VH-VL binders against q0atu2. Designs and how they scored, part 75

Target 1, 119 residues: q0atu2
Amino acid sequence: MLDKKARIRTSREYRNVFEKGKRLSGRFLIIYYVENALDNNRFGFITNKKIGMAVIRNRIKRQLRAIVREYQGQVKNKHDIVLVARAGIGKSSFEGMEKDYIAIMKKAGLFARNANKID

## First folded at step 19 (VH-VL)

Design vj4
Fold by ESMFold2, look of step 19:
Structure vj4 (fold): chain C 119 residues (1-119), chain A 121 residues (1-121), chain B 108 residues (1-108)
Amino acid sequence: as target 1 above (119 residues)
Amino acid sequence: QVQLVQSGAEVKKPGASVKVSCKASGYEFTDYYMHWAKQAPGQGLEWIGEINPDWGDDNYNQKFQGRVTMTRDTSISTAYMELSRLRSDDTAVYYCARAKYYWHFDAFDIWGQGTLVTVSS
Amino acid sequence: QIVLTQSPGTLSLSPGERATLSCRASQSVSSKYLYWYQQKPGQAPRLWIYDASSRATGIPDRFSGSGSGTDFTLTISRLEPEDFATYYCQQYESSPYTFGQGTKLEIK
C-alpha cells in the first residue's frame, strides 16, 4: 500500500515527530508533523486499544492507509506526518475519516496549492 | 506486572536458522517498539534491530541485514527474531527489550531474560 | 554510525570509594538519547540512568549521570557491595542504537 520510503519505520523517527512537530486535532484524528531532510514525505500511524476490538482496529488501519495513499500526491513534500486515531474513530465512516483528514491537512498547510487537479 | 519472557536455550549447527520468541505481558504490546540485542560470551551488547509491533515496520543494524527477520503476533503479544545461516560467532545470548516511541520516550526499561543460542558443529 | 567508547575497561575499587565511569561518543548525542544500564553476571541489563542524568525508578541517589555532546559520565559517590557490575552506555540518537563496550566495576 504505502511504499516503504513513504513510511516512518524507526522508533527514533516517531520520537522526532512528537518532539519537534506541530499538533492539530480533528474529530477523529490528530496529526503531528515536522519538516524532514528528505525529498519525500513519510507517514506514521498510531492506533490504540481504546478504538475497539481487533476487527474494528484492523478496519480503521486499512482505511487510514487507503486515505493517506489516495491523497499522498497532494501533500507538500519533505514532511514526516503521524496520524493518531482518536477514541471515537471506531464509530466513524470512511467518508467521515476522509473529510477529517482533508480538513486537518488543509489547516496544517500541507496540501499543495491547486493540488485538486487530475493529472 | 510488566515483563518480557523469552523462549528457551537453543543448540544449532552451522548453516541452520533459529527463531527466538519474546512474550510481553502487563502492558499494551502495540505501544512499544520491540528491540533485540546480542551479547556474545564475555562480550558487550550489540543492537540487532527493531520492529513496530502494530504496523510491522522493521529496521535492522546493517551488520545483520539479510540474515535477520523480525516479526510479531499481536494476538498473543509476542515478538520474534529469526537469524539464518548461523555461524560460530552467532553463539550468544539474545535479548528482547521494549521502548516507547510516542508521548514519552522510555529507554529500554524492560528486558527479556535472554535466550542462549549455541552454534556448534 | 555513532561509536561509544567507555573507559576504563575495568575499574577495581573497594566498597566506600567513589567511582567515575566515562562514555565518549564519536558524534554528538543529545542528552535525551544517552542511557546507562547495569548488568550483573547471568542477568539481563537493567536501565539505570536515562536522559544522561535521570535515575530510573528505584535507583539509589548515590548514582548520578552527567555530561553532554560527546562526553558523558556515570558517578557512584560511595560504592556499596551490590554496585559491582558491568555498566553500559547506549545512544538512541540515531540507528543503529549502539552500546559502549562496557566498564566492569569489580571489587579490589
Scores: ipSAE 0.827, ipTM 0.914, lowest interface PAE 0.7, mean pLDDT 91
Fold by OpenDDE, look of step 19:
Structure vj4 (fold): chain C 119 residues (1-119), chain A 121 residues (1-121), chain B 108 residues (1-108)
Amino acid sequence: as target 1 above (119 residues)
Amino acid sequence: QVQLVQSGAEVKKPGASVKVSCKASGYEFTDYYMHWAKQAPGQGLEWIGEINPDWGDDNYNQKFQGRVTMTRDTSISTAYMELSRLRSDDTAVYYCARAKYYWHFDAFDIWGQGTLVTVSS
Amino acid sequence: QIVLTQSPGTLSLSPGERATLSCRASQSVSSKYLYWYQQKPGQAPRLWIYDASSRATGIPDRFSGSGSGTDFTLTISRLEPEDFATYYCQQYESSPYTFGQGTKLEIK
């Protein structure tokens, strides 16, 4: 699990990201990201019913947390980032999801220069 | 039809705890934050806190922090608000209300019918 | 926290008259995050105005919301008997999402 300080927790925080953030779409994920005034990153997640039934959503949630946690230390600081799961993600492998995450984060320029797990 | 149905009235003694439930129907429970509000007799509305039903993240008014706990059971689309160490000024009608937090931004567009909690010795 | 002050506390008017309700914020609130609710005795509040000036679904056009910054207004052009209730403004600018103390619109 991500620490509380690393999570977007309030509805207003989510709204801020959606209203002011930039949007990039990957194959399985859409990210909204915006700079925050903190020293740390915060992550939010949207996993609505479009991605599948509860069992599928729970799996995707677990996998997304794992991916974000794995690469958390390599993301540039001072960002709020919301991951929106796309409809097709339910049929994706974990590896596919991870690749999509890395690709979209690279495209967004959100990885630090010294990132070493994204090659 | 979209609706929130709350549990029935409660009578408690000072120092006790109360847990109010709010069952959602007619919409995706996890797509909206669930909020709770307090309204003392003849008084205005006071925001208590919110919870993300999908991830369980909560945010409370500092006034209630330490005494309030919000939870949810997604399997039955039900949110809960527990208030502990009750005192007389906790006597009020408590409301749950939903609020969209992504793609469409509304405030409290659907409310429960309210739950009266009476605290008396 | 942002404090919302409504005025007047009670407004006594007759059907057909114009009603003007004020909501003042202790600090600037974006119009996107200013809401109005109507509440009648024994009932839950109902969303009435969102984004400071947009009527919720089913709300008659005699109701209008306006304002920006720290000053917001709810106006009822011609009061109908069913309009007499308590109206609350609310801000969603920052947590806690505070309400005004309400304006009770009563029949004269």
Scores: ipSAE 0.919, ipTM 0.959, lowest interface PAE 0.5, mean pLDDT 95
Fold by OpenDDE, last read:
Structure vj4 (fold): chain C 119 residues (1-119), chain A 121 residues (1-121), chain B 108 residues (1-108)
Amino acid sequence: as target 1 above (119 residues)
Amino acid sequence: QVQLVQSGAEVKKPGASVKVSCKASGYEFTDYYMHWAKQAPGQGLEWIGEINPDWGDDNYNQKFQGRVTMTRDTSISTAYMELSRLRSDDTAVYYCARAKYYWHFDAFDIWGQGTLVTVSS
Amino acid sequence: QIVLTQSPGTLSLSPGERATLSCRASQSVSSKYLYWYQQKPGQAPRLWIYDASSRATGIPDRFSGSGSGTDFTLTISRLEPEDFATYYCQQYESSPYTFGQGTKLEIK
């Protein structure tokens, strides 16, 4: 699991990302991202009811955290990033979700230049 | 109808702990941060802390840090605030209140009815 | 933390009069993070103004919020009997999300 310092924890922090951040949409995910004044990245997640029932949502939450954790070290520093799960994500595979995440993050230019696990 | 319903009044002795519940209905529990506020008798409002009901991430006022614990049970749309090592100045009405944190934003647009906690020796 | 100071502490007026409530912040607060609440005895607070100048749902137009930076004002153009209550300002600019100490609007 992501360390506490690597998580967006407060409502105000979420609001900051949504209000000031850039938005990119993928097939299963939408990301909002903005630079922060910290030495680390922070990740937040929105998994609302439209993605499915509790069992599905819990699975998606677990998978999203796993994906973010896997690629965390390859993300450019000093960013707050919120992942919003789209309605269709409940029917996606882990691989599909991961592929979508990578594609969106690449499009956003959020991966470090020396990243080697994103192809 | 959107509402927050809190647990009943509590009477505690100094040093004890109290756990207040706040049950949400009429809306998606996880779509709003749950906040807690304290209001001592005849005094103003004081923010205690917040919790993300979806992920469990919490943030507390430093004044209460170390004594307050916020939790939630999503299966029953209920948030909890536990205050430990109670002292007389903890006597107050405690409120829960929701706040939207994505898409559209607001502060505390819905409040619980309040829970009186009395700490007396 | 951001300290909000409301003035006056108590405001005694009669129905029909104009009420002006002030909220001063110890540092700048964006308008979108300034809120007002009304509270009557024995009741929970109720959201009254959001974004410093927008009335919450069901709030009469005799209420108006204004201000920016460190100075905010809640104005009631013509007081009605039901308007007598305590009003709190609150900032959501940064944690902790502090409240003002309140202004009690009482009937003269």
Scores: ipSAE 0.929, ipTM 0.961, lowest interface PAE 0.4, mean pLDDT 95
Fold by OpenDDE, last read:
Structure vj4 (fold): chain C 119 residues (1-119), chain A 121 residues (1-121), chain B 108 residues (1-108)
Amino acid sequence: as target 1 above (119 residues)
Amino acid sequence: QVQLVQSGAEVKKPGASVKVSCKASGYEFTDYYMHWAKQAPGQGLEWIGEINPDWGDDNYNQKFQGRVTMTRDTSISTAYMELSRLRSDDTAVYYCARAKYYWHFDAFDIWGQGTLVTVSS
Amino acid sequence: QIVLTQSPGTLSLSPGERATLSCRASQSVSSKYLYWYQQKPGQAPRLWIYDASSRATGIPDRFSGSGSGTDFTLTISRLEPEDFATYYCQQYESSPYTFGQGTKLEIK
């Protein structure tokens, strides 16, 4: 699980990302990202009922956390990033989701230059 | 319709704990942060804390930190606020209220009916 | 924390009169994060104004919110009997999301 410090926890923090952040859409994910004034990155997640029933949503939530945790060390510092799960994500594989995450994060330029697990 | 229904009045002794429930209906429970507020008799409103019902992340007013615990059961769209080590000045009506935190932003647009908690020896 | 101070504490007026309620913040609050609530005895608060100047659904146009920075105002033109209640301002600028102490609008 993501460290408490690595999570967007408050409604105000989410609002800040949505109000001030940039938006990029992938196949399964939409990301909103904005610079923060911290020394660490924070991640938030939106998994509404459009992505499926509770069982599906729970799976997606676990997978999203796993993906973010795996690559968080390679993300440029000082960013708040919210991942919004798109409707089709419920039918995606973990690998597909991971690929989409990497692609969208690359497109956003959020990975560090020396990142070596994203190629 | 959209509504929040809270549990009934509680009478507790000092040092005890109380757990108030807030049942949501008419909307997607996880799409809104659940907030809690305190209103002592004849006094104003005081924000206690908030919880993300989808992920369980919580944020408390420092005044209540260490004594308040917010939880939720998504299977029944119910939020809980537990206050421990109760004191007489904890006597108040406690409200739950929802707040949208993505796509559309608003503060507390829907409130529960309130739960009176009385702390007395 | 941001402290919101409302004035006056009690406002006694008659129906038909104009009411002006003030909310002062200890530090600057963006208009989008300033809210007003109405509360009547024995009832839960009800969202009244959002974004400092936008009326919530069903709120009569005799109510108007204004202000920016540290000074915000709720104005009621031509008070109606049902308007007599306690009004609270609230900030969502930063946690904790504090309320003002309230202004009780009572009938003279």
Scores: ipSAE 0.930, ipTM 0.962, lowest interface PAE 0.5, mean pLDDT 96
Fold by OpenDDE, fold request of step 20:
Structure vj4 (fold): chain C 119 residues (1-119), chain A 121 residues (1-121), chain B 108 residues (1-108)
Amino acid sequence: as target 1 above (119 residues)
Amino acid sequence: QVQLVQSGAEVKKPGASVKVSCKASGYEFTDYYMHWAKQAPGQGLEWIGEINPDWGDDNYNQKFQGRVTMTRDTSISTAYMELSRLRSDDTAVYYCARAKYYWHFDAFDIWGQGTLVTVSS
Amino acid sequence: QIVLTQSPGTLSLSPGERATLSCRASQSVSSKYLYWYQQKPGQAPRLWIYDASSRATGIPDRFSGSGSGTDFTLTISRLEPEDFATYYCQQYESSPYTFGQGTKLEIK
């Protein structure tokens, strides 16, 4: 589970990311990311009804948290990052989702130089 | 039609707790933050806090922090605000209101009808 | 926190007159985060102006919002009987999302 400090918690914080952040699209995920004034990263998630029924959404939410938590320590600091689940994510495997996350984060240049788990 | 329907009026004694509900209909409950506001009799509006109905993340006005708890039940599209250790100056009408936080951004475009909470000994 | 101060506290006017309501912020607020609400007795507030100058759905064009930085204004060009109510400004610039204390527009 992500610590409170590692989560985007307020609506205003979400709005800031969407209004000022950069957008990159993967197969299953879209990320919005922007630098923050903190020393830590914060993650937010958008999992709307387009991705599936409640059971599917809950699974996706759990898996997204797990993925973000796994790679959290390898992400460059001072970023607010929002993950938007795309409609097709409900049909993805965990591994597929993880690969997509890694790929899109790499493309965004958000992983630290010493990150080894993403190779 | 989009609407927020709140629970009925409450009468409480000092030191007690009150839990107000806000049921959403006509829209996707989890797509909007739920906010709560306080309005004392004859006074203005005061923001209490907000909650992300999808993830449960909450943010409170420091004035109420420690006494307010916001929760939600997504299965019935209902948000809750609980205020504890009630005192006389907690007597007010409490409102829930939604706010869009992604794709398009709105402030409090839909409000509940309000819930009167009376605190008296 | 950002404090919003509205003036005047009470505005007494007659139908047909022009009304000017002011909202001053203790620090700069982006226009996109400044809102106005109308509230009538016994009713919940209703979103009236968003992004400082955009009318919400169903709001007549006699209402106009303007301003930037720390000074914002709600103007009613020609008052109608149904316009007499209390108006609140609100900022979404930063938490807590504070309201002004309100301006009560009453019939003279």
Scores: ipSAE 0.929, ipTM 0.961, lowest interface PAE 0.4, mean pLDDT 95

